# VH-VL binders against p39998r288to527: the designs that were tried, part 12

Target 1, 240 residues: p39998r288to527
Amino acid sequence: VQLLEMESITSEFFSINSAGLLENFAVNASFFLKQKLGGRARLRLQNSNPEPLVVILASDSNRSGAKALALGRHLCQTGHIRVITLFTCSQNELQDSMVKKQTDIYKKCGGKIVNSVSSLESAMETLNSPVEIVIDAMQGYDCTLSDLAGTSEVIESRIKSMISWCNKQRGSTKVWSLDIPNGFDAGSGMPDIFFSDRIEATGIICSGWPLIAINNLIANLPSLEDAVLIDIGIPQGAYS
Below, E stands for the ipSAE of ESMFold2; O stands for the ipSAE of OpenDDE; V2 stands for 0.75 times the mean of E and O plus 0.25 times the DockQ between their complexes.

## First folded at step 3 (VH-VL)

Design a3 (framework fv_ozuriftamab; at its last look DockQ between E and O 0.01; V2 from the best seeds 0.00; counts 0 for: pae E 11.0 > 2, placed apart)
Fold by OpenDDE, look of step 3:
Structure a3 (fold): chain C 240 residues (1-240), chain A 121 residues (1-121), chain B 106 residues (1-106)
Amino acid sequence: as target 1 above (240 residues)
Amino acid sequence: EVQLVQSGAEVKKPGESLRISCKGSGGTFSSYAMHWVRQAPGQGLEWMGGIIPIFGTAGYNQKFKGRVTISADKSISTAYLQWSSLKASDTAMYYCAREAEYGETNWFDPWGQGTLVTVSS
Amino acid sequence: AIQLTQSPSSLSASVGDRVTITCSATSSVSYMHWYLQKPGQSPQLLIYEVSNRFSGVPDRFSGSGSGTDFTLKISRVEAEDVGVYYCQQYNSYPLTFGQGTKVEIK
């Protein structure tokens, strides 16, 4: 809610709209994750080793989804990173205009989409491409996991499957949640009492999440190892 | 326009080794998976396997796993299909095909012109 | 593996006739693609994602279906439509094709 207000102020008083903020987020967050994936030492044209695979878990009903897809296209556009996205719904069921737009661009940049956990697993098995990073972007400030799950039992089941898959990843795989890990309340950082499943995030990519919520999350998420605040270009004046 | 050009027809004997090629042109190569599809004489299409050149890792139909090797040289936009020891049953037309996307919605386009491999004593 | 069975395996039609080809899967498939292999040529993409005509494909071709049953229709078959039609699934590996439907013109 606070983020939305800040975005509104930023747009009204500073002429920086949500699209601009989203792009800033995507660019800066991609730089961050590229470093986590090995940086320029690994991500280069002459590297004959397999490129890292990033999997994005996204929904079409929140800003986090759009951010994730924008992030995804920045990650894969150079060809040094492979990106696969799985939505909480079929891609044909996408409703949000921004998510759809970002998805189209994402695909043009070489990003790929699967429509089920089974398809994802099949792809991973067939191509023997280990996942190094999972981006958790199913919920955000404007949409909770409970909100998503409440729309359909099918969607709920899919989300649970996605969470289960994510939590099964071990080893070199890191899970970065956009703003808030699934299964936690975005406003308070407390566990969501209406949804029992939770993402065991290892990192948080924050675009303006309240500090108090972060503290509560840290207290309730033992798997959390890292957090980064991404500069999305909100002027300081917008906070006062 | 993306085009796939395959190597010429091959006439081989059982036990011989063979590598055929598929060269892409007119677009990006490394980011797209390249697949091989076999068609025995008078038969249908059969997926053999594929490779993402960037990854360098190939996936196979279990039926062909261990019998063939799929590889790629991204520097020259070329994919390969090779046998260490051919059998008469390997006689077929072999097509390379580009995977347009990746996932459940994926399809093959374009296709190479095909390489006829004949294996006989 | 998901097996795809086409029906019929072959058919003969007159120019202008309506042609229907079905593809049945052993398990649910999200999307089905269709290819045409004309005599002496490589396969070419005809329909992608169940119902989308590929570039250059005439509007007499249409695709439909869901779950395990998919259909390709030619509203008015032409002489140039002669060849073997294949359905293909990409729902799971291994990728599989139908056995093909040979279409001939009387």
Scores: ipSAE 0.009, ipTM 0.522, lowest interface PAE 9.0, mean pLDDT 88
Fold by ESMFold2, look of step 3:
Structure a3 (fold): chain C 240 residues (1-240), chain A 121 residues (1-121), chain B 106 residues (1-106)
Amino acid sequence: as target 1 above (240 residues)
Amino acid sequence: EVQLVQSGAEVKKPGESLRISCKGSGGTFSSYAMHWVRQAPGQGLEWMGGIIPIFGTAGYNQKFKGRVTISADKSISTAYLQWSSLKASDTAMYYCAREAEYGETNWFDPWGQGTLVTVSS
Amino acid sequence: AIQLTQSPSSLSASVGDRVTITCSATSSVSYMHWYLQKPGQSPQLLIYEVSNRFSGVPDRFSGSGSGTDFTLKISRVEAEDVGVYYCQQYNSYPLTFGQGTKVEIK
């Protein structure tokens, strides 16, 4: 597991203002992921290679979904990366105001949204491109997968289908979870005992870590290759 | 219900120091950004910078960075804008405004009544 | 920094006229806010996030637009609508305002 730390590139005020926190995360995470996709040689020079494909799996949550859509916007806005998003709920059922705002911006920047795993697979076939990165933003620090699934049998089935699809992408595809991998408890880093399906993340991008959680994540997530701490400029006393 | 009350008009000479204030009431002060907006005579609105009192950090429009200091005292729900050495070009109306707590955006509501600063010899 | 240019810079209207004010940005802006500064007063919020009327704002005010081009419309101007109208972007720091559009009612 390679542990990396990325410093904030914005002044402290902008980095801790709510809008600034989102933008700092999105900018820094997108820069990191662009390097993983080949950097300048692939993404900025005109060439005959297909544009890389990134898939975002997102919840209707300010802590995870909004960050994921802001990140997706920064990935796709230059036109060199294709981004497709699938939500844990139907798009027309989105309720979180920040998720709705970031989704609107994301679409305006060229991001695509599908409403089912089947539609995702059809879009991938049309593009004739393998998925290079999956961004897992289905679970935040404030809930487990069991909490999300317990609201509806249709949501539970949808989440299971999304996890199954993601884990089938195991080849050269890299799976980056935002904050906490889907299927793990944020406080302990242990698998969710009451929901057996889990994202097999290869990387984690987060803004803060409980020390015990990272040790348990490493022990219980053998697919994990990288972890990146994004410094968003929050003063030390603000962590809770 | 949320209200911002600014300190009174000031008449100063070039080279003098000045600190103007903006006191918030009727809501949470410390966790939301307080902004300063300048309006020179006959001109439009110009964002100067802001502060989030709980963190004590200020952000500045580069045009004003190093020219003014933005600070806050959360114990008395007050934000400040100050100059160590005023110039005649600092003559303007200065508004404070709170970043809205119901949107995670930088639109402003409410605004203070304004503080007219006149710098002349 | 994202520059905002309003058009027209000033206008004179009769009560009941339809007024249109535009705001053009130098780069794409996701959301635009609009303020009115009545004579001798502080600015007040009219429209937030492109098209949402703020509490207490009459139905005659509406906003629209996307990308770099945004519009504020007053369907039936009233005497109380006198003042300077400003657009404001929140897309990135530094926050910027348009130069203002002065509306006079004759």
Scores: ipSAE 0.000, ipTM 0.434, lowest interface PAE 11.0, mean pLDDT 78
ESMFold2 (binder alone), look of step 3: mean pLDDT 89; pTM 0.927

Design a4 (framework fv_socazolimab; at its last look DockQ between E and O 0.04; V2 from the best seeds 0.00; counts 0 for: pae O 8.0 > 2, unsure alone 71.8 < 75, placed apart)
Fold by ESMFold2, look of step 3:
Structure a4 (fold): chain C 240 residues (1-240), chain A 121 residues (1-121), chain B 109 residues (1-109)
Amino acid sequence: as target 1 above (240 residues)
Amino acid sequence: EVQLVESGAEVKKPGSSVKVSCKASGGTFSSYAISWVRQAPGQGLEWMGGIIPIFGTANYAQKFQGRVTITADESTSTAYMELSSLRSEDTAVYYCAREAEYGEYGWFDPWGQGTTVTVSS
Amino acid sequence: QSALTQPASVSGSLGQSVTISCTGSSSDVGGYNFVSWYQQHPGKAPNLMIYDVNKRSGVSNRFSGSKSGNTASLTISGLQAEDEADYYCSSYAGSRTLVFGGGTKLTVL
């Protein structure tokens, strides 16, 4: 699609590697989400109340998972936000080099990883705090969830259980999808015809460019309340 | 490739306690749930409780609440189960098990070899 | 709290098929709480065979899992002598409690 073409051209023509764009995204998206969590008034050293809890659902993908782990690092590094990540595949089966790199840094900065939905639920009970934000990074604009799930029945089952868990987080929990909500076609914004389960996202975080398909997403995703465009530093010449 | 090795067999007197260790090797320890399951001679499997090491607090089966303490030491990749106020019916094999790589619904693989605890005077 | 119910024993002849049932509540068996199956030979630790309706990697295709309502089933086709063992179902019950069925002793005639 047009977004994939623009980002690819930027990487090749201007020699801006994906790591640089990823870091710009993570810094700016973390600032946005910190404001949603109460900003400086809540996220401070003197606050002895329970820290807000953020859960990241991430794929083994540069476009989505790596962004999510870098974002998670920025959220948790000051010690005022608790972040737990669950991957769509086993943590030990991660293959994308940037996902692995960002995951290592994320853990060193205090980020936590669990390896099942049941362990995620157990961790939430241990912390005795409801999830305030879920970051949906299971699907990026460069692939559909059906592409990931179609490779393995066990991974498909895992993704379905993660979607079910996420959609059970009702009420005040906000679900922010990176670029395209899980279960929707990145190009059209219509429901994915090959995969029936869908994230009920309440917000979309667009990385650098407006999501072309947002009108179709609004029509097919009644839970959607917000969309935000995060500046990642793409040069203007990429549009010429 | 993860392996769980439990501590050796124990003979205990009624009223005492026992602490069984479960050392993990060949894989990630801290992010995976560890469960303790016992089996009395000729009987079925009984779940006692479990822990996710990175979070440090355990949950317990109702039958064992107040008598069992489950802990984990991330630095040694070892989980522990302590059962107090032992009775003869606590004679059993005690297993530890780790949640499977895709253990979303309480699936456990691998299991330790089992630790036989005999309670007799 | 809830329990998973299994028959105490089943038997079958070499080459035949047997099915072992495991019945619980909807929160323990259906929905997003699926049943796993373990095989245990005498003196050995349990071994995971089936998770949900999926066979664990490396387990013979003779083993299959299925579910209907609040009952899960383990089917073993083409019975062999080494299939003689105890079989346990398990799942998370309410309140994050892991529950095992009472076990089923399979005798191969």
Scores: ipSAE 0.531, ipTM 0.753, lowest interface PAE 2.2, mean pLDDT 81
Fold by OpenDDE, look of step 3:
Structure a4 (fold): chain C 240 residues (1-240), chain A 121 residues (1-121), chain B 109 residues (1-109)
Amino acid sequence: as target 1 above (240 residues)
Amino acid sequence: EVQLVESGAEVKKPGSSVKVSCKASGGTFSSYAISWVRQAPGQGLEWMGGIIPIFGTANYAQKFQGRVTITADESTSTAYMELSSLRSEDTAVYYCAREAEYGEYGWFDPWGQGTTVTVSS
Amino acid sequence: QSALTQPASVSGSLGQSVTISCTGSSSDVGGYNFVSWYQQHPGKAPNLMIYDVNKRSGVSNRFSGSKSGNTASLTISGLQAEDEADYYCSSYAGSRTLVFGGGTKLTVL
């Protein structure tokens, strides 16, 4: 994967490690989404209206999960945005060290975690904050939905429930996928032949993207309305 | 059926603090706002503040800001209201109430049985 | 925030109708459709009667709610002896706050 190579070069030759890149991603992506949520005009302490709710669907993957949680903490740390995260596995079953680290920080920043779709629905029912953005971060360049689902039938069922819940959201709710929408192959951008369910993403947030994948996504994802490339601080020389 | 059970009556001296508990049973706790409402003898209902346990953020009426602290323990499904610097005017029945169907603070159902707090020298 | 304004007392005969008003401002009653009404008998906790301005919470259809401008109203038709109680209105008041009315004592003659 080209992005992984670029990250490696960035680390080895430019002394910018993955943690730095992740932080840059989270900061810049959070600014982008805050603008989508109304910007400073809406996101302020003096606003009498309820805070917007952002829901994150994340997996226990270093790149996808860690990025999602880092983004989440930047969204909620000021208190102007409510953030709830649901993992593809139980919170207690997280294994990736970076995801755990980011999760801890995320929680300290005011981010919340639910352990099921039902819990998420319960939370939503009692809040006057509508879900305005769903961040789809279950798969990434280094982790496919099929990989996740293949680990356990329970996880597969959970993922399907998460996808179903996401696709049921209507109205002002937008779905932003990190790197690749769930249900699509990360390399080709084609529908995943091993997993039938797909998230109907309306936008994509990425730090790099294969050109072939974007064309195929556009062709096969009619719900897609927007895409943004986030500057994560990879030097130009790394692309050479 | 959701029930709210409050702690027992309290008799306090002026200047002291009181902490009332409200335990919820028979339903979800974390996602529903719990409010505290007091009623002095022969007087009306007065909203003091509330908390949404899952978010851990409490909101207070301006009159009580700095003097009241509302907390929630999700592990025990219990909400707490602590009122400090007590004065005779704080003598009242203190109710906890759960938000029913509205987001955050809308309408309440059910209510606790009430806790009588008497402040006297 | 100041309490919503209710009449101190209202009275009506058995079988008649009475209306209790609840007047606030554009920051509460007038600003939101989140008005509730509670009935309270002596020595008892309040009971939810109406929510969201005009929705009944499992109570008799004799109870109805409405709102116009900054004033909400509770109407009780076909008064019965058991209706004698205190009635309180409440409204969301923005910024995650709630406000109650001063209460109205209903006497059934």
Scores: ipSAE 0.013, ipTM 0.528, lowest interface PAE 8.0, mean pLDDT 89
ESMFold2 (binder alone), look of step 3: mean pLDDT 86; pTM 0.907

Design k2 (framework fv_canakinumab; at its last look DockQ between E and O 0.83; V2 from the best seeds 0.00; counts 0 for: pae E 7.8 > 2)
Fold by OpenDDE, look of step 3:
Structure k2 (fold): chain C 240 residues (1-240), chain A 119 residues (1-119), chain B 107 residues (1-107)
Amino acid sequence: as target 1 above (240 residues)
Amino acid sequence: QVQLVESGGGVVQPGRSLRLSCAASGFTFSSYGMNWVRQAPGKGLEWVAIIWYDGSNKYYADSVKGRFTISRDNSKNTLYLQMNGLRAEDTAVYYCARDWYTGYAFDIWGQGTLVTVSS
Amino acid sequence: EIVLTQSPDFQSVTPKEKVTITCRASQSISSYLHWYQQKPDQSPKLLIKYASKSFSGVPSRFSGSGSGTDFTLTINSLEAEDAAAYYCHQSDSWPLTFGPGTKVDIK
């Protein structure tokens, strides 16, 4: 994957490691989404209305999961945004060290985690905060939805439930996918032929995604309204 | 359809009390701060009071502090204004107004209810 | 409290002409200034939010500008249905306050 190569070059020649790139992504992406939520006019200490709710769908994947949780902690750390995360596996089943680390910090920042779609729905009922953004971060460049689903039937069923829930939020809620919407091939932007379910994303948050893939995704995802390229600090010299 | 409907207005003597109600429909009432704004006959708009979405906080104009109380019942989708010690200068059309999601900009207004304080 | 003033108090305008209404704050309120339109025997309607952002459904002929203490509402080409009172409103600090209003009539 081109992104992995870029990250490798960035680390080797410019001494900017993956942790640095991750943080840059989280900061800049959170800024972008905060603006989408109303910016400083809304996200302040004294607002007569409830805080907006952001829901994150994440996997136990180094890049996608870690990015999601890092983004989540930046969104909720001020207390102006409520964030709930649901993983493709149980929280206690997380294995990736970076995802665990980011999850720990995320929780310390006020982020919440639920262990099922039903728990998510229950949590939503107890909150008077409207769900305004869903972040789809289940699939990344280093982990396909098929890879995740292939691990077990239980996980596959869980993922399908998550996708179904996400798609039901359409209308008043915007769905932003990290890197690529689930159900599409990360390299080509074409529909994934090995997994039939797809997230109907309204926006894409990209970090070095090939332009060709973006074009194909636009062509194959009618719900897509916006796409943003996040500057994660990859030097121009790393692009070759 | 999103709407607010005020009620409870009428003619009262100075020193008396009156309670206004505002019935909300067409939206999640508990997710919005609510305001009262009044307008004396032939005059401009005057903000009266605000209450947080969950009732946790309230603010009043100085002209009504100590006399008026804003409250809400989210289970009934209703906003209230208890007006005590009414004065002639309280005569006005009273509007309930919903905060926009950023707060303190009023995007939905009722048709208002007239309160007349006269001897 | 923050005192808002408006100019002019009254304006009679021929259709298709440009209308300009100004609002001045007694102190800086950044961009926390909103504009409302109130037609006769109707409730106010939010027109412009935060100095320059048009509210949903507002015709493009309406625009707002300004920051700090001086703000302007502009109607590029006045239409007959625009006959109304216009009020500025600050949400910078408590108590919330309105301007005295500007009445616009059609000649």
Scores: ipSAE 0.524, ipTM 0.811, lowest interface PAE 1.0, mean pLDDT 93
Fold by ESMFold2, look of step 3:
Structure k2 (fold): chain C 240 residues (1-240), chain A 119 residues (1-119), chain B 107 residues (1-107)
Amino acid sequence: as target 1 above (240 residues)
Amino acid sequence: QVQLVESGGGVVQPGRSLRLSCAASGFTFSSYGMNWVRQAPGKGLEWVAIIWYDGSNKYYADSVKGRFTISRDNSKNTLYLQMNGLRAEDTAVYYCARDWYTGYAFDIWGQGTLVTVSS
Amino acid sequence: EIVLTQSPDFQSVTPKEKVTITCRASQSISSYLHWYQQKPDQSPKLLIKYASKSFSGVPSRFSGSGSGTDFTLTINSLEAEDAAAYYCHQSDSWPLTFGPGTKVDIK
């Protein structure tokens, strides 16, 4: 995975830690998504419509889950965007230290967490607002959806229900996958032959380098409308 | 299939009251801010009033402030305009209009209902 | 209260020609300006939101530009169906206000 290699090189060469790269991603990606949600015209103290609703689907992974929760924090901290997160595992079963850290900060900034698709649907009904953006962070560069699902049959079933819920939303909702949509191989961009369920992403948010396999994603993901590369502050010298 | 239908217009004498209704269908009414906009015969558009999706805030044009009251009943998918102390200059076609989801641009309009104030 | 003015009041234009309509605000409204089309005996329709962003389904011949106090609606090749009144509308400050309108007719 080239992005993982670039992060490691940056940390050693310029004395920059992975937490700094995470924060740069979150700030820049949140700014991008705020513009997609209407920017200053909408994200203000007085608006006649409800605040936009963003749902995060995240895994217990430093490469995707931690990025998603840091991004969610930046989206909700100003009070103009509602954010709800659903993890691929139970919240109290999170193990990754960075995911736990970012989740704690996210909650303190007003982010909400639900524990099931049914709880998510109940929360949406209470808010009386459809989801405008889904952030898909269930897989990343260093693991496939098959790897996540292989941890247990309960997690596999939960992932499938989350994918089903997400794909039902696409008519009114924009789905942004972090790095690579779940159900696709990160190296090739081809569909994952060992796990049939796929997120029908409408956009991709890439950290650092563009996905090498973007052409294969375009060919195999007809819902895809856009891809963006977020500058995470990797120094130019690290690319040499 | 998204639709707004105004009703309650008619001919009234100056100083009297009239209540306009706007029935919404084909969308989640309770998720949108709503407006009244009027147009005097042969004249331009004039914004009248706005109400938040949950009814929490309302604003009015100066020409109607204190005389008109905007309200909504989300359980009935209906927007209202209570018009008191009507004057000849209130004669217009009254439209209800839906806020675009980022706010304040009016993406769906009704057909309008005519209010005529004459002695 | 923010006053919007439009120029011209009226245009009679040969089909396929370019139409330019201007809207001027009495003070800066950033990009909080919207354009509507109203055909005879019809309700208004949203064309352009936030100065330059086309509403869905609007033909590509319509475009908007400007910020601050000076805004322009352009029809780059007038079609017969474009005969209508055009209104600007500001959403920067209360009360919300419309411009007086510009009527566009076919010669």
Scores: ipSAE 0.013, ipTM 0.535, lowest interface PAE 7.8, mean pLDDT 82
ESMFold2 (binder alone), look of step 3: mean pLDDT 93; pTM 0.949

